VHH binders against Thiamine-monophosphate kinase (thiL). Designs and how they scored, part 31

Target 1, 333 residues: Thiamine-monophosphate kinase (thiL), of Prochlorococcus marinus (q7vei9)
Amino acid sequence: MLKEENTQEILHDLGEQEILNRLRKYMDYGQIDDDTALIKSYKKELIINTDMLVEDVHFSEITTNPNHIGWKAVATNLSDLACSGLEEVIGITVGLSAPSSTPWSWVDGVYTGIKAALNKFGGKLLGGDCSNGKQKTLCITALGTKGPLNLHRSNARPGDYLITSGPHGLSRLGLSLLLSDPITKSINVPNLLKEHAIKAHQEPQPPIKALQTLLKCKPYAMPWNAAATDSSDGLLEAIESLCRSSNCTAVVDHKNLPKHADWPSGKQWNDWCLEGGEDFELVVSLPPNWAKAWLKAMPCTKAIGRMKEGPAKAMWSNGETIQKAMDTKFEHF
Below, E stands for the ipSAE of ESMFold2; O stands for the ipSAE of OpenDDE; V2 stands for 0.75 times the mean of E and O plus 0.25 times the DockQ between their complexes.

## First folded at step 13 (VHH; framework vhh_7qbe_3)

Design z4 (from x1 with T28Y; at its last look DockQ between E and O 0.02; V2 from the best seeds 0.00; counts 0 for: pae O 11.8 > 2, grease 24.8 > 24.2, placed apart)
Fold by OpenDDE, look of step 13:
Structure z4 (fold): chain B 333 residues (1-333), chain A 119 residues (1-119)
Amino acid sequence: as target 1 above (333 residues)
Amino acid sequence: QLQLVESGGGLVQAGGSLRLSCTASGFYYDMGWFRQGPGKEREFVASISVSGGSTYYADSVKGRFTISRDNAKNTLYLQMNSLKSEDTAVYYCAAVYQWTLRPSEYDYWGKGTRVTVSS
């Protein structure tokens, strides 16, 4: 009788994507296919997002002070709202857990950062809760009103342009710099790039302005439907996410990666551009006419590829598979 | 490195007009013009958002100068009308690599173009 060792699956072995897939059974069909949930209210449609920041996973005291943690918490959630067609930020709720030994100054700093971000981007602190915990964590729920744009990952279509709202890899570089990573010490990073990178990491900016320009650039006779996500988990992940939801193939041109003007050359740096994460730019799939209009109106945008009919995957324009760099994966689990 | 190249400067009579151009070599968000007169500090002149939807002007040039941009050409313009001797300066193009509502937060600078207004 071969004792089937009932090896209990653990979260680490499953990974985030599989966990999410398994959680689908507890939700309505399609509920997890978007970055936000849509709530129909009497007057306006609401969009809602929940995102967690966990110590040593999403932030560290070595790289991010409490103010920046608070800022980042707001920015991350607003980015999700933005990629879902945000019109106006209503506010956020904050669930805070921290060890009892945590100094008040840390908490005060976090909320100061939250307030600063809300002052800049809009919305109010609506409430929340706090509890003792073994680890410092922030659970943020952001609420906003939905505008006329119907941005869903599943809206990508063959023939669409794949466009980013800005450069990628800066946050990852910033992190590396803050950690005094040997890899960044081995190269001469211009001071301006250093500053931009560090700032991108510590004070990320949700792509609200980009969203506004996207809205303004929509051709009059064109439907309000488009595909969008943010690059919080990296550019490549964003692209793949669009592909999975839409069942399209993304063809990416490696020569047109959205790099900072001073971005270092080389495979390592390309990898950071593609997989660095926490850039919080919009990654969109747009019909050609809309794409052209947005590209014209928004100089920081870049067409990086096209969507085509095919399996849900990203590939290079030369036909090669985009290989993920092993060392750059931000793993939530 | 992002390069900004100004052009269009020159000698002009008081009351005259001049149009400056600035061409950018890469990504940029908001752009602006600054100027530095003889013996003076660099001062803000005008700025324009990445979409062109928002413009800001120094009080000294408001109503006389118009900032615009052609995103397809990656070019920034400054139309200067009703020029005064006080407008004599080296004019610098500037760009920021992140969106900002603050004209003082520019990261990249051109080499400048000289504008001389004669009495």
Scores: ipSAE 0.005, ipTM 0.263, lowest interface PAE 11.8, mean pLDDT 87
Fold by ESMFold2, look of step 13:
Structure z4 (fold): chain B 333 residues (1-333), chain A 119 residues (1-119)
Amino acid sequence: as target 1 above (333 residues)
Amino acid sequence: QLQLVESGGGLVQAGGSLRLSCTASGFYYDMGWFRQGPGKEREFVASISVSGGSTYYADSVKGRFTISRDNAKNTLYLQMNSLKSEDTAVYYCAAVYQWTLRPSEYDYWGKGTRVTVSS
């Protein structure tokens, strides 16, 4: 007899028309029947980006479920928009490729996660496409309005504070916990840290609130210009990117690393904080008056160092160049 | 100013079932159920992430209680099966911007609904 867990409907059995009918609930009335979405004219400039999430590259069944995948796909796009000075999310399109044997419940979970993220951060599901493919893949294009702040990696200047919008290393620890990595088994990681780390990995928060407070804290006399990048590829990479683009030296104190309150001590843990990746925070270089205002207004921020005249590199406060300890640079090719 | 309203409490015999509901004026939060028995501190029961992808349960209710949410209806549920006399408490719906087990870190609370499990 058929087992209870084997009653799931699969995409092959539903067919294209029924799949479209079921996706209708995630869109505005009538939108599913249109080949294009009408975007009303805006007086402000628009910003747009596209990211892909690929099975066994960016997610896996071991570490995530469909709701997490849908949420993460939106969050990664919105993080990119935030680092470009996003004002308002207009919406997204979704390209989904999956095997025809995929259960409908998987697709429904992905769109549930997508809708939840849009409801929290703004915007609508504007449209998209579904196709048969051997490997599950999401391609999301996100559209938003640009606010007044010109954020660019090249805008850092000597004398700036270097600030993060939140703690780093949590997503890497979350991944290790989900995979049962030996290092996390041999150390008694506090429960609160475990919970925060796993959530940071599975349901990342794009730095939209951090950006909004940054805008509110701008001193009146300062120009609408600041340096930022995100830390999705790691905090050290973000710092080095700012240095390269601005032709400045970043000076970081070991004691100022943006650690969770219960973060373990030791070199491995410092390396994860600095190089772990997928933390989706802002890394910002700001003039002192603006920096101090932001630090006060948003307690999760932390000043980790200063920008100085010098070669384009990141240095410890003792004068040593910060050395890459992990091979965390992701390259597709 | 988020408003949370619980319903579905009542008297039930041990071994029975009850379903609690919580309606919210906005549903963009991680949500949880907490309970406070007579003379006890408020304790965590279950929580669910805003996406619905992550659920957590206190050890005392695992396998008996199920948390769920319907974001289209702005409603949180707690299905309680195999009820025990120890489950007698006022049950509170709560919401927080970011998930936690600690009641002191939740931002919004309902007024509670009483569940009494008779022996």
Scores: ipSAE 0.398, ipTM 0.757, lowest interface PAE 3.2, mean pLDDT 87
ESMFold2 (binder alone), look of step 13: mean pLDDT 83; pTM 0.840

Design z5 (from x1 with T28R; at its last look DockQ between E and O 0.49; V2 from the best seeds 0.00; counts 0 for: pae E 5.7 > 2)
Fold by OpenDDE, look of step 13:
Structure z5 (fold): chain B 333 residues (1-333), chain A 119 residues (1-119)
Amino acid sequence: as target 1 above (333 residues)
Amino acid sequence: QLQLVESGGGLVQAGGSLRLSCTASGFRYDMGWFRQGPGKEREFVASISVSGGSTYYADSVKGRFTISRDNAKNTLYLQMNSLKSEDTAVYYCAAVYQWTLRPSEYDYWGKGTRVTVSS
């Protein structure tokens, strides 16, 4: 009787998406389908998000100083709030773990970054906790008020325009540059692009301005419902996320990828645009009239495709499946 | 509207040092220094993020100039060392919501302070 080696499933083998799927059983139905949790309070609806930054996963001493870590921690969470229709940032809580050997200057730097981000985007440091740990980690919970926009991934509809709020791939390029990656050394990156990329990686910007413009551009008498997510996990993942939640097919135009003006040409670079991650732009599905208005109002926006009736998947306009580049995916586990 | 006021300009000999200051009525912006020499276009000198965690310099000033900020004092600084005649310009403080190296995209500008480097 060959003892079926009960191979204990490990997180690495499951991947983040499967882990999240399994966690659904511990939550109310539909709770995990949104980027944020909605809480009904006495006066206003609150949106809440929690995100973690872990050393050597989300940041490294090679690429990110403590100020950047703090900044990024805030930015990532605010991005999630933004894609859920944020009106005003209330604040954040910070859970910090670090080895006891960690110098105070690191902690001070992190919180300096946090404060700077809050000063820029709004909100206050509301509190938190700190503990000794084996690894440096930040757990941020961000709180905001929900505005009139009902942004949910499930709100995508056939006929909608698929639009991004800005260029993609910059953070990935920035990381590559910071690491002196041979790939980026092999090409001539214009100085402006180089600096933008590095900046995007080290100090990402939540798409709050984009959200504000989106709100302003809503046509009169049109419902407040739209679909949105951020591209923190990559553009393709964002699109697929919308598709899964809405049960729509996204048709993406290869020629209309949201690339920086000086973005390098080629498949590899297209892959970075599509799958690089940590760009923190809004990816939205909008009805045509609203889409057109937003495109006109905000030049950095780009229509990259349309939603149609069909299976929950993303595809190219030529009918081909969008192939994921294995080497470019950020893995949380 | 954000107000920016530069100070610290003056006459300095080549090889000398000068420290510029810019006081801002608000300090939630990325900030930078620009300069415009005689007969030249306004050019980027240096920029610093809100947190101070990121700094950028024009190649022409790298290693000689240092940009810094004190958020508590709402003040931006430019330490200029090893000054050259080519550094002669009106220096402007600028602020922007979204970081950029392009002068045309900055949202707020000071009136400038003149720096003259004599040979």
Scores: ipSAE 0.576, ipTM 0.820, lowest interface PAE 1.0, mean pLDDT 91
Fold by ESMFold2, look of step 13:
Structure z5 (fold): chain B 333 residues (1-333), chain A 119 residues (1-119)
Amino acid sequence: as target 1 above (333 residues)
Amino acid sequence: QLQLVESGGGLVQAGGSLRLSCTASGFRYDMGWFRQGPGKEREFVASISVSGGSTYYADSVKGRFTISRDNAKNTLYLQMNSLKSEDTAVYYCAAVYQWTLRPSEYDYWGKGTRVTVSS
């Protein structure tokens, strides 16, 4: 019996120069040789944000593979830009820290996922840096042009419709399935819902098409103002954030919770819909005519309630304040 | 618009292996393989996400077939092992621009490649 050679390449054995040479294929010709990227002048306002993904904080080997990590890192950045009225993605930079023992295949997988997301949503890999460190960390800065829409959490007004760009709770269900949590074993979750939930967790879709459709649906007479935030920290937190920033009350009906068609019934499942995180959908407050146009143009959207004058809080239609049931607020320090 | 071209089909004995390929004129899509056996409706076989990180398989092929993609070459693969007579079909490559868990709703289709598994 012949022994198979174990030739898994690790970063230590390759060294920085060879790592850079291999990363060249993910960038424009010659860009890897420069410490800076030249951005051509623009006639439009620019928007920028930075997010970090840290091993065992934002991802783990149990729940994700390198392709997922790279995709998610881009998608979370683009979701943040979308909430600021992104028109077009210019590009990103990538800071990567990993132990020297990390296989090249891991790094190659991450950049494969990054490039796949850029190819789908726009923009280029402008540059970045690699360093050794004890914990895998990915830091992405994303740059884009701002469109005409003044999109901000503080722009909600009484009388607006409160709308989500898609269903909620899927990423939380996906995480529970990937971890084999007992709660997902105690009920019969349909197989297609399981697969949709896992994909929503591992390869989230930033709400760029939802934003683009929102822009195209603006009635001519309406000003270029609307309120939005994303639901990365959960739907209820997104609604409450709109309320706080706009000093409005949100009134929500249980019937209108943005559930997947096969979503189970029950308090826990409502709690996941309201408070499960990492769905990366838009939560938008719009004047009625714009809201109706968007709902018609994009069937995945759902009107979940109305904004009213009142204290900054979320209420059920019966007037009771919506109570937090889960401890979903994560603080680093 | 998007052009998908399958290759790699042919005659093979039961228990054998084949690898199907599909080349595409653009490769920013979720991709899948479907098949249509004699007198049957077209059925889902496997799909793979744009990033390559997520794969899905029909129960009938799970453990025997492997889907993969090479985005640099704009090529989708289906490695078929332990082939059975039931796997005899025309195999189609398909693509969808927006994610869906409905493989039969894929937007673009190739013309197919025939796989015949003899007993």
Scores: ipSAE 0.231, ipTM 0.680, lowest interface PAE 5.7, mean pLDDT 86
ESMFold2 (binder alone), look of step 13: mean pLDDT 82; pTM 0.839

Design z6 (from v5 with T101L; at its last look DockQ between E and O 0.61; V2 from the best seeds 0.00; counts 0 for: pae E 2.6 > 2)
Fold by ESMFold2, look of step 13:
Structure z6 (fold): chain B 333 residues (1-333), chain A 120 residues (1-120)
Amino acid sequence: as target 1 above (333 residues)
Amino acid sequence: QLQLVESGGGLVQAGGSLRLSCTASGFTYDMGWFRQGPGKEREFVASISVSGGSTYYADSVKGRFTISRDNAKNTLYLQMNSLKSEDTAVYYCAAVYQWSLLRPSEYDYWGKGTRVTVSS
């Protein structure tokens, strides 16, 4: 005899046509029925990025819910576009693979998160595809126009200030809290820091506002050229990437590491600030006058060091090479 | 700048329910509800992220109150069930650009409030 279970709608029971019908509310009228999206002719350069989020690699139900997943998928793509000098988000496409047993509420939550991020940062859901698969996977392609600022990792010059758009380590702390890591339970992490950290992990903010203020505060006479990369793989990796691409030395002041005000003391906490990852901030190398203007215009920014002539490496101000303490190279294969 | 307008307050019997609404002129913000009783400091009630994915509740209301948002209608809601006399307060809608927190000082925009009175 069948037990009367709590009912929920799953993708198998809805079928393809009903799923498409329900997704209409996230798109412009009629777009769901088109095989392609028409992009109006621009006389500007386009920039494009694609990223995959895979269950148990980039998210899990322990750390995130569907709304978080949808939001994060957009935010991570937009962070990459911002680091290339994004002007306007045109839109995104979404490839979704999920088991037929997946509740509709999961899909609806993902698209709610996607739409919320698009509403906040710009762009439209241009289209996509849904398929049956064994593992929940999102593939997001984001398109935008490139603005006047030529941001590239190779554009750092000796004499530049090295600046972050925000604090680092929060996402790593958030992950630890969500997983109930014993080390975070054995220290009294202030409640406000806990909430910031969890939010940074679950609903990261792409650095769109930071980019916009950077553009607005450019000194009149300076060229539209600066160096940047994002810190998604960690702050130290971002700094080293700038050094390698620009053939410069970064000299970092330990006292100026971009820590949250309530960040704990100790080696573990310094390691997370440098190497924690998934912070999605800009790490920027700027000429001094531009740097000073940006620091004034945007309080969350912090000058952490200077770029100098020298070998492509990151060093402390005391001359010691900054050594990796964590394995921050995540490899899929 | 951002305009927040609360509604739905009133007199309600203990054990009853009430739904507060907050309409905003723009709705790309993390949102929260706070309340202030007579002679007391403003206290956190609940918050919700712009995506709707992250919700937080004060211990005193957890299980009784539900925060939600409808971004298409620029409206924030607070469903209040099993009301107690200690829930009597002016309820405020608040907004912050990102990462809502527990303290009132961390919110940038505030409504004028709506009064809720819970009678025995």
Scores: ipSAE 0.493, ipTM 0.807, lowest interface PAE 2.6, mean pLDDT 88
Fold by OpenDDE, look of step 13:
Structure z6 (fold): chain B 333 residues (1-333), chain A 120 residues (1-120)
Amino acid sequence: as target 1 above (333 residues)
Amino acid sequence: QLQLVESGGGLVQAGGSLRLSCTASGFTYDMGWFRQGPGKEREFVASISVSGGSTYYADSVKGRFTISRDNAKNTLYLQMNSLKSEDTAVYYCAAVYQWSLLRPSEYDYWGKGTRVTVSS
């Protein structure tokens, strides 16, 4: 009797995407198809997002101080709101867990960072909770009002332009620099790029300005519908996410990757651009006229490709499949 | 337009200490200190991010100067210790919206400056 070792599935083996897929059964249909939840209130539509930062997963003492942690927590959540058509930030709630041995200065630093970010981007600290835990964690829930833009990943259409709001890979490079990674030591990174990269990692900026410009440049006769997500999980993941939701094929031009001006050349660095994560830029699918207007209005934007009819996948303009680099995946689980 | 007002400059003996302050009409910026000595170009001294989590120093002042900020007071500080004659300059407060960079050209707003004179 071969004891079928009922190998209990563990989260590590499933991965984040599969976990989320399985969680769909506990929610209304389509509820997790957006980066945020929409709440219909009496006067305004609200958008809400929850995101977690966990020690040694999303931050460490080596790379981020408490102020950075607080800042990042806000920025990450606001990025999600932004990609859902944020009009105004209402505020955030903070769930904090930390070991009892944690110094007050850490907590104070975190909240200092939070406050700084809120002051810059809008909103208030609305409340939260604190608890003892084995690990330092922050659970942030951000609330905002939805503007007129209907940004949903499923709104991508064949013929759309794929556009990003800014360069990608900086956060990953920053992390590498902060960790004194041999890879980055092997190359001569210009000082300006170093500074930008480190700052991008430690103090990311939600793409609120980009969203505002996107809104302003919409042609009058065009619908308010567009597709958008952020690149928190990497540019490629963002693109693929749009494809999955819209059932379109993304055709990406290798020559038009959104790289920093001083970005190193080579496959490895292209991989970081595509898959580095935590860049928090908007990745948008727009109709041609709107795309052109936004590109003109916002110099940091880059057209990286187009959407076409086909299977939900991203591919290069030469017809090749975009292969994911194994080593660069930020594993949440 | 962001207004920056420096204060705290003065005459100090070599080896002495001085604390500069910069009051800003808004405090959602990365901020920095620059200085311009006699016959010299304006040079980077120190910068601090909006969150206060990141600080940068010129090599010439590292270990002697400390940049800090109080967001509640809209005030930037530069604690200068172990002052040298070479530190004699007009010190400028500067602010930038997106980046705390080392280059003066990257900063969007500037104060009028405060004079620091270190006497041997």
Scores: ipSAE 0.628, ipTM 0.844, lowest interface PAE 0.8, mean pLDDT 91
ESMFold2 (binder alone), look of step 13: mean pLDDT 81; pTM 0.833

Design z7 (from v5 with T101Y; at its last look DockQ between E and O 0.52; V2 from the best seeds 0.00; counts 0 for: pae E 2.8 > 2)
Fold by OpenDDE, look of step 13:
Structure z7 (fold): chain B 333 residues (1-333), chain A 120 residues (1-120)
Amino acid sequence: as target 1 above (333 residues)
Amino acid sequence: QLQLVESGGGLVQAGGSLRLSCTASGFTYDMGWFRQGPGKEREFVASISVSGGSTYYADSVKGRFTISRDNAKNTLYLQMNSLKSEDTAVYYCAAVYQWSYLRPSEYDYWGKGTRVTVSS
């Protein structure tokens, strides 16, 4: 009787999505289906998000200095708030762990970055905790007030326009450049693009301005409901997330990928655009009239496709399935 | 409208040092220094991100100039060491809300400038 070695499942094998799915049993129904948690308070609705940055996963000494780490920590969390219809940033709490051998200058740098980001985008450092750990980590909880927009991934409808708030792939390119990746060395990247890419990676911008413009562009007689998420995990993941939540099919036009003006041509670079991650742009599903208004009002926006009735899937306009590039996936686990 | 005020310019001997300051009415911007010499176009000198984590320098000043900022004081600095006659120019402080760029046209706000003269 060959003892079936009960190979204990490990997180790496499950992946982030499966882990989250399994964690659903510990929460109320639907609680994990949003980018943020909604808290009903006496006068205001609050939105809250928690995100972690871990050394050698989300940042490294090679690519990110302490100021950048702090900045990114804030930006990432505010992006999630933005996707949920943020009106005003209240603030953040910071859980910091670091080895005891970590110099104070590192901590000071991180918090300098945090403060800078909060000053720019709004909110205050509300508190937190520090602890010794084996690895440098930041756990950020961000709080904001919810505005009138009801942004939920499930709000996508057939006939909607699929729109992004900005270009994608820049962060991934930036990372590649910072790492002196042979792939990026093999091509001539314009200096402006290099700068933009590196900056996108090191100092990402939450799509708060995009959200504000989205709000302003809503037609008067139209409901406040729309679908939105951010592209922190990549454009394709964002699209698929909308599809899964809304049970719609996304039809994406290959010709309308949200690329930087100087973006390199080719499949590899398209893959980075689709799956590079950490771009922190809004990915939205909007009714046609609202979509048109937003596209007109904000030049950096791009219609990349449409939602239709069908299975929860993203596909190309030519009917082909969008295939994920194995090598480009940012794995959290 | 963001107001930028440069200071610290003056006459300095070649090989000398000078520190420029720029005070801003708001300090949530990426900021940079530009300069315009006699008969020359305005050129990029250095830039720094809001967080201070990213700095960029023109090749001509790299290793000699240091850009820094104090967000608490709303002040941008340019430490200029080993000054050369070629560094003679009016130095301008500039700010941009979203991105720090190497091109003057990308910046939204400008100071009036401070004159730096390096004597041989």
Scores: ipSAE 0.595, ipTM 0.827, lowest interface PAE 0.8, mean pLDDT 90
Fold by ESMFold2, look of step 13:
Structure z7 (fold): chain B 333 residues (1-333), chain A 120 residues (1-120)
Amino acid sequence: as target 1 above (333 residues)
Amino acid sequence: QLQLVESGGGLVQAGGSLRLSCTASGFTYDMGWFRQGPGKEREFVASISVSGGSTYYADSVKGRFTISRDNAKNTLYLQMNSLKSEDTAVYYCAAVYQWSYLRPSEYDYWGKGTRVTVSS
């Protein structure tokens, strides 16, 4: 056993001070006793983002457990930093709100997942706060240093290759498998694809390695600029975002959709690949010589189309506008 | 050069219990236990994700074995209860960066193993 668990202790019985005392093990010595975390001066630009994970909006007990929730909270923040040219993760802060009836084991699991992700990808737990609330909520702020590459959605140009850092649709398939949805029962999903899909949903990987390889592949003469965004809201949304920000047309070849090797055939499966969401990959627009170098150096990457002069939209190679088949964007209000 | 060191093997009477440990020099990996009985191929026993949130078990051990990890101590555990003679094997700790829980060919790092003998 990694840790002996007592009778199910709840947050009400522990109180704020005991909860904070127990969280010390996830932080550097003495950090929990300070009201602030000291961030040393850097000569490099700093980047920061904040995301919230809300129960029954971003996670549920049916599809994830506390360790998954903690991991996902870090991974989603780090994916955002990666898309802005992250060099090094400095750390995160965590705001936690949960009902007072919440078991301590739930909080401990969340922080175990947080620490596991930080240990893997870099950074420290810098601090945070806990509060009583009716719905379990995590608010994560992540801080990192920015490297030399200026990644921005507006940097796409006509003639660029449109490239993904990895396969898409996996998280959506994982969710369907975890819920035992009828649409996944109507076919035999290969076991390897099942395993990859469930892991992609429960423990997503931010595209840190893809970013590092992209940097190494930059041709010496090219400026330190490229267009990128992440695919957390879906591949099509990512492509359309690049088009809007850069005033370019994306021409996508249906045959080149970034599918897992065992991905099923059919319109529904293509729709999930394009619109499934929560695939934390880079979607990048690059000049041809940089694109070719990255594709060669990183086997999971795939050229899915080209950027062309034209209206800000995504089109199939046959000239038809790519139409949404799913409502993939959740609006909070 | 990840190092994995198993411990806790030994001789146990059928129906008894034993806990295996695996200490790792780095602990940012998905981890698993495999075993190899006399004259058999190496087979999957259990695996656990890097966050600790996902666990998988071979059907032959489900309900009897529990995998766990303590990331602060870089240690993987296998609690083995209700041991049977067919559990006799060399048990191996294994690690992989991502995307594998079930197949020995998908794990990159292996320990030297610890021997478990279950007497009838």
Scores: ipSAE 0.456, ipTM 0.791, lowest interface PAE 2.8, mean pLDDT 87
ESMFold2 (binder alone), look of step 13: mean pLDDT 82; pTM 0.840

